# Designs tried in a protein design chat: VHH binders against Dimethylsulfide dehydrogenase subunit gamma (ddhC). Part 9

Target 1, 240 residues: Dimethylsulfide dehydrogenase subunit gamma (ddhC), of Rhodovulum sulfidophilum (Rhodobacter sulfidophilus) (q8gpg1)
Amino acid sequence: DSLNAGNIRLVDPEETVPVIKIPDGIYLRTPNDPDDIIWARVPEFRVEMVMAPPVHPSVGLRYRDEYPEQDLVVQLARTSERFYVRLRWVDPTRDMSTLRDRFRDGAAIEFSESDDSVSYMMGTDAESPVNIWYWHPDGDRVESLAAGSPGSLTRLDRQPVTGASEYRTGHGPDDSQWIVVMSRPLASEGDHQVSFERDTIPVAFALWQGADAQRDGLKLVSLNWIFARMTPDAAPAPGN

## First folded at step 22 (VHH)

Design l03 (from y01 with S53P)
Fold by ESMFold2, fold request of step 23:
Structure l03 (fold): chain B 240 residues (1-240), chain A 121 residues (1-121)
Amino acid sequence: as target 1 above (240 residues)
Amino acid sequence: EVQLLESGGGEVQPGGSLRLSCAASGFTFSSYYISWYRQAPGKQREWVSVISPSGSTNYAESVKGRFTISRDNAKNTLYLQMSSLRAEDTAVYYCAARKYYKFGDRHYDYWGQGTLVTVKP
């Protein structure tokens, strides 16, 4: 996995990216394995991550133009029965959940039923319900959550999302990274779980980097939706 | 004027211990990641350890379990406690500071001048 930004396509907000269909039954037999050989065949893309706009007083105190930017490297894949997302990002230290006075790392993907509003992760009110998969590093816990407005975050009754991760110490802090895979069956399980029966699904991302002692952890978000295409586009007819 | 000033280097026998310090001034120390790097004679500079603003740490595999990085934000000072020292730990040790890490950016804002650690045969 390269950390060279120039070799991985940067996806702008509102672009459409394909979800790559991979063969059934051969890959990811160890569920969510971040090192499965199939990941070499799934194109990576980058999403620019920026400091979340103020939603709460503590976040507003820390918001500045000079706060760090980060790229998130993303892969989207599916089998005939299961949807996968793989996320990786530079993180010089590993922050796990403990009873100590430290903030922990985390990552999320948000799915919407509509492309008409700014995502919940941008810290504004979402006009349509969203489903959020939130990964915690302690025990690779993934929660499926619902949100429709600020302060409405609800843990859903059914928890069909699983995940696995690796924190990889590189040759230095600049190439030390988290790698996280989350997945769920395509079939919907319960109210407010994202439906994968659509042609395209708006997605957005968030990261928490818990190493900043001067705030309640750094929250970075993608600026707006990108659109995950579940079905291939038809090629245009020649001569049109 | 920004300064990072390492101290505490010297000669030590194999298996011995040494504590390095890095005194910082001229910037908001508490909001920076601070790292130790080292450079042995004839080799490239290599990373040793890093500590975050919140106190989270990471170590190169070659020193994990033997070295402990820590910081005192009230005194603007970074420490490296080195134990079970080996001949291959002989190097000039540097502290370095940067405020955040960004994909593809390897620049450090500040570097110290270094302190020599020699582990005798």
Scores: ipSAE 0.430, ipTM 0.769, lowest interface PAE 2.2, mean pLDDT 79
Fold by OpenDDE, fold request of step 23:
Structure l03 (fold): chain B 240 residues (1-240), chain A 121 residues (1-121)
Amino acid sequence: as target 1 above (240 residues)
Amino acid sequence: EVQLLESGGGEVQPGGSLRLSCAASGFTFSSYYISWYRQAPGKQREWVSVISPSGSTNYAESVKGRFTISRDNAKNTLYLQMSSLRAEDTAVYYCAARKYYKFGDRHYDYWGQGTLVTVKP
């Protein structure tokens, strides 16, 4: 069951997951179709999401009495042209507003621009930064960002990342979910655009639940790095 | 002791309105997602509406545009304003609370005992 996280492989920090090579000649209906059948050929893995440690005391003041948990289901794939990320998670509400007392949902994948010696918490320094793809519901915008430390988040001049999303309403709040696809050409110009010409790429994830008033540093994150292996792997059959 | 207590149920004519309340105690109400569920005789319990801690809302398609969920955190109370009531809205209405949602987790932390709403001429 796609709605049962327990049936999806749990990936612990510092484990390796494959980036599935989609065979040539297979294309998505749309560039970032979250409902494309090709995703059935890409294995899902589950990542435990926990509240990010506060980078500033003010963020800590916004925490709930009990920290929420979440499971993020991830798929990583690539074609000869593009790198794809598909994320899905349960969300009982669709939050798109950024009013004074309303917050929008969000999701992000973070890439080390080098190796795992880089801090997964938004980079180590200017020489050891991360590239972040940040999605929010407003127009399915995906921003390409960079950071070398907490608080140094910067929007890059080049914005090669695109995305699309779907909010699937279930029978109730517990089976409603966001499905988000983000992708970029394999080759991308510009500073701090992560290179995919590597065998292994450290990745991390973040979620913002608008309904929980999550924003900025108040977010759910995966702990440490997960290693995305770029080695050509055959796409498994559906159900594998 | 944790308690959710529904009230406001009763008989109403089709097209009428009714306001349900769910009074909460014994837990940090403001930190919870609170939902309304309903169960008609001989039918399965179905979700009606949810409101997040921040006030974000969602509704079942069957009640969308007719029902309004709201909360007063100062009073630890959940509300359901029902309008344009129909016979098929007849059910016991329950409030339920939980902290968060994730895949495969259908567990609610707390449930009320329910209040009966009967829509009939």
Scores: ipSAE 0.827, ipTM 0.923, lowest interface PAE 0.6, mean pLDDT 91
Fold by ESMFold2, fold request of step 23:
Structure l03 (fold): chain B 240 residues (1-240), chain A 121 residues (1-121)
Amino acid sequence: as target 1 above (240 residues)
Amino acid sequence: EVQLLESGGGEVQPGGSLRLSCAASGFTFSSYYISWYRQAPGKQREWVSVISPSGSTNYAESVKGRFTISRDNAKNTLYLQMSSLRAEDTAVYYCAARKYYKFGDRHYDYWGQGTLVTVKP
């Protein structure tokens, strides 16, 4: 996998992107395999990721001007029965820290539970209820969580999301990356689990990259909602 | 004034060991990713290893298992322990620093002047 951004379309905030339907019954080597050849049939797009605002930001200093922006490469796909997201991003080192910390390492996709959401708060504490799929690097553990009130993040009773990942070293640290796949059945039961029976679902993304023990970690968030269209185009035929 | 100063280079026999150091000053060393690069005569500069602010590491495949990168933030010093050296490891070794990585941005904020390692045939 190339990390060359010039071939991958940057998606603007509030833009609509298709969820690509891939055929049922295609042989997959393992569940959620990030390196499956099927991913070559699913168009990639990039979203801009920015540092979440500091707890005590300087009024005269824009935080975005101090730090390089990070791009997240995303693919959205489904079969007749299952929704998939593939995420990849530059990470110069594989952070396999075993020290317990809240959201120290990981990646997340957030789904709005309501079409009436009119605001987006970068980071935690969204004003409207969201379903969050949070991937941990240790053991490819994925949690389905809800957030819908200030300071509240709740692990849901049902845990239908699974995932897998790969870390790839490139020709240098600027070409080295994590690749993560998370997926869930389209049909799901349980309070606060996102419904895929909607035509368009607002989604957002977050990344946590490790930091020294004296910081809560570098938290990156997408700028605003992107809209996933659930009536996706079919994947291109093999050999095209 | 920002400085990165490499030291510890020299001549060694095949199979030998060397330890390189990179002394840093003039910036907040503990907040930076620090890398080793090398350039052999007539070749393009190539990446060797990197260490993150938190101490996580990565290595080029050609040196993995033979070289170890480390840092001492109290001394503002980066190290490269090289072992099982081969003729193809002969190069000038540079340290380099940058704060963040991003798609398509290969810029480093600071570079050292280099230290020569020669592995005899």
Scores: ipSAE 0.477, ipTM 0.793, lowest interface PAE 1.9, mean pLDDT 78
Fold by OpenDDE, look of step 22:
Structure l03 (fold): chain B 240 residues (1-240), chain A 121 residues (1-121)
Amino acid sequence: as target 1 above (240 residues)
Amino acid sequence: EVQLLESGGGEVQPGGSLRLSCAASGFTFSSYYISWYRQAPGKQREWVSVISPSGSTNYAESVKGRFTISRDNAKNTLYLQMSSLRAEDTAVYYCAARKYYKFGDRHYDYWGQGTLVTVKP
């Protein structure tokens, strides 16, 4: 569980990464446990996060003089029953406030419901939408959302996604981090819930730093789709 | 010219209180994370507290509940209110500024020269 980015493989946009199949008989202590030892068997990869371009004038008004890049460490895994994503990133502060003058931290994974021709910026249109899992720290709630374009974000009727998080305070702000696990059953019915019965799923990511007053369209995003390969028989390799 | 200038240090008895200030100039103070660090004699420098541009805070476990970090962006000034001071709080206190945090990045953009706090009977 090192915060040394140099030890974690950087995945470029449009690369393919495996979803690790956890063998039957191996279970997480809880459905979503950021500290489960099983994660040591799932390879980590690192994704570069950059400030999303403003798509609305109101976002532009909130821009500071300079916004930093960020690294997001990702693990993808599945059992016979559930699909899991574990995210971690450096954050010097834990921001959970829902007050108007405060902003909470956040994280999201976006799935193309069809293929990689769909825009990774919240979908292309109503016929080519994305499914978004959005985590916020207050209560570890994860919302299942859909979008076909910027501004078309909709909360889905069914909410099958669950999550859990841990904020680890280190010896300083540099080694403090969020660790978030989101998961849902592999089989899920309902419109715009991403299907995992696919060989490859385009995924993208977003982060909100509440401490930087990030919210809504003011966020960090991955540069393009990364392709998650659903491998049926691959056992987890020993991790660090 | 960029400058971080700490002040407010001095001698205080155990259980006492002290308020440190860090006056910043030469950069966009309001856009930076500002931290307090301290270094005791013969020890390594350790992190004390951080405050974000928007005012979010974090503290080392050793000072949590006793220290309060705050900032006044209009005055380009960082503060550290220290209470219930202990002998082990004796150190030179530094303020440091950086814009962001990222994996593997330990770099601070700016450092002050420090102010000495001595807690003794």
Scores: ipSAE 0.818, ipTM 0.920, lowest interface PAE 0.6, mean pLDDT 91
Fold by ESMFold2, fold request of step 23:
Structure l03 (fold): chain B 240 residues (1-240), chain A 121 residues (1-121)
Amino acid sequence: as target 1 above (240 residues)
Amino acid sequence: EVQLLESGGGEVQPGGSLRLSCAASGFTFSSYYISWYRQAPGKQREWVSVISPSGSTNYAESVKGRFTISRDNAKNTLYLQMSSLRAEDTAVYYCAARKYYKFGDRHYDYWGQGTLVTVKP
């Protein structure tokens, strides 16, 4: 997995990207293996991640352009029965857990039933039903959550999402990274779980990096929706 | 004036131990990632270890289990405890500081002048 930005397409907000259909049964090691060879056949794209906008006016006066920006590298795939997301990003050190709840390394994808609102990850109210998959590094826990009112997240009764991860040390801290896979059956029952029975689903992303002592950790978000196209015409490229 | 000053280099026998220090001044040490790099004669500079502002660490595979990076924010000082030293560890060791990491950016804000470590045959 290369971190060379010139080889990976940068996707702008509100752009449509394909969910790549891969053959059933090609994952032979484990369900969410971040190192599975199949990932080499799924095109990667980059999403610009920026510091989450301030919620309170006094906090907003401290916001400035020197704060970190980063790209999140994303792959979206499906089989006939299961949807997968693979996320990777630069992190010079591994931060598995802290005594503080909000400052561990972490990653999330948000799904919406409509494209008529700004994503919850931007710190604004979700105006349509949203489902969030939130990965925690301790034990590779993934929570399926729903957004209700501003700043309120509810853990859903059914938890159909699973995940796995790898922290990979590179040749230096600038190419050391987390790699995370989360997945769920396409068919899912339960209140507020995203439906994959649509051609296009709005998605957004968030990252937490607990090693940055400034501001008691760092939350990065994608700027707006990217539209995930579920259609089968995004089949994997021909190979061996 | 910003300074990073390495010290503690010298000659050591194979299997021996040595402790390097990097004294920092002129910037907010506690908010920076600090790394050790090394450069052997005729070789490119290579990364050794990094410590985050919060104290999390990472190591190059070639030194993992033998070297320990640490920091003392009250003294603005970075340390590298080196043990089980080998001939291939002979190099000039540098400390380097940067505030954050992002995709595709390899720039460091500050570099030290280096301290020589020689592991005898």
Scores: ipSAE 0.473, ipTM 0.790, lowest interface PAE 1.8, mean pLDDT 78

Design l03 (from y01 with S53P)
Fold by OpenDDE, fold request of step 23:
Structure l03 (fold): chain B 240 residues (1-240), chain A 121 residues (1-121)
Amino acid sequence: as target 1 above (240 residues)
Amino acid sequence: EVQLLESGGGEVQPGGSLRLSCAASGFTFSSYYISWYRQAPGKQREWVSVISPSGSTNYAESVKGRFTISRDNAKNTLYLQMSSLRAEDTAVYYCAARKYYKFGDRHYDYWGQGTLVTVKP
């Protein structure tokens, strides 16, 4: 059972995880296929997701009496051309409405544009920003965003990130899940597009559960940074 | 005291309709995911449908298009409208509540005692 949290490595804050190099001779069916067999070669790691600390007292008033918890299962991989993120999490329902009076599901990965001295809570300032890939459940649209503070989220002019998703209804709500793939070319021009020409990239994650009326600052987040290590091109991809 | 009390079960002919209710008390009903489960004689319990706090729904493939789950938070009541009933729908139907879902967690906070639905000519 791939949805059993017990058999997936738990990654704590400030730990390092590998970005797996997919061999050049392997072809993907589509750029962002959630069901591609290649993902069986990429190890999964689990990240504990907790309610984001309220930035403003008004956000705190929206919190439930008991805070929901979640595990996010993550895979990081790259080819010679693209960087890939695959996310999975349990969700008993699909929440995709675009109406303002409704809540929708969402997922994001955040990259530090420099190092771990940058705040994982949407950057430190304009000189120490983050790049965010935000997945929308309607149409599998992924936005490339930047932030230097919790109130400074900005959509970038260039949108090089693409995505695809699958919702699987299981035998019950407890094994129903979203599977989301986001990717972009390794090289991407434009301000605040994260560079992958680094040995280690600090990353963080966020989830929005529409069914729980989560939106904006009311969200689940991973704590602090996780360090994604770019493996050398010559290194073989470890199997599961 | 927390309680989930199912009602509305009974005998019905194939093709018939039936409406089940689950009355909740003793907890903040509006904050919970509420599911219907059923257990046929000699079979394992199986999931039927779920409704989220926001009202979004999901269904098992075997009941999709025939059953409708709904909730009235003001009345702390869950409903299951069943139509086009089949012999294989015969089971004890249970309501169950939990606040969130997480990988590896199959625990529900509260369960009802069930109501029997019998579909036969």
Scores: ipSAE 0.853, ipTM 0.936, lowest interface PAE 0.5, mean pLDDT 92

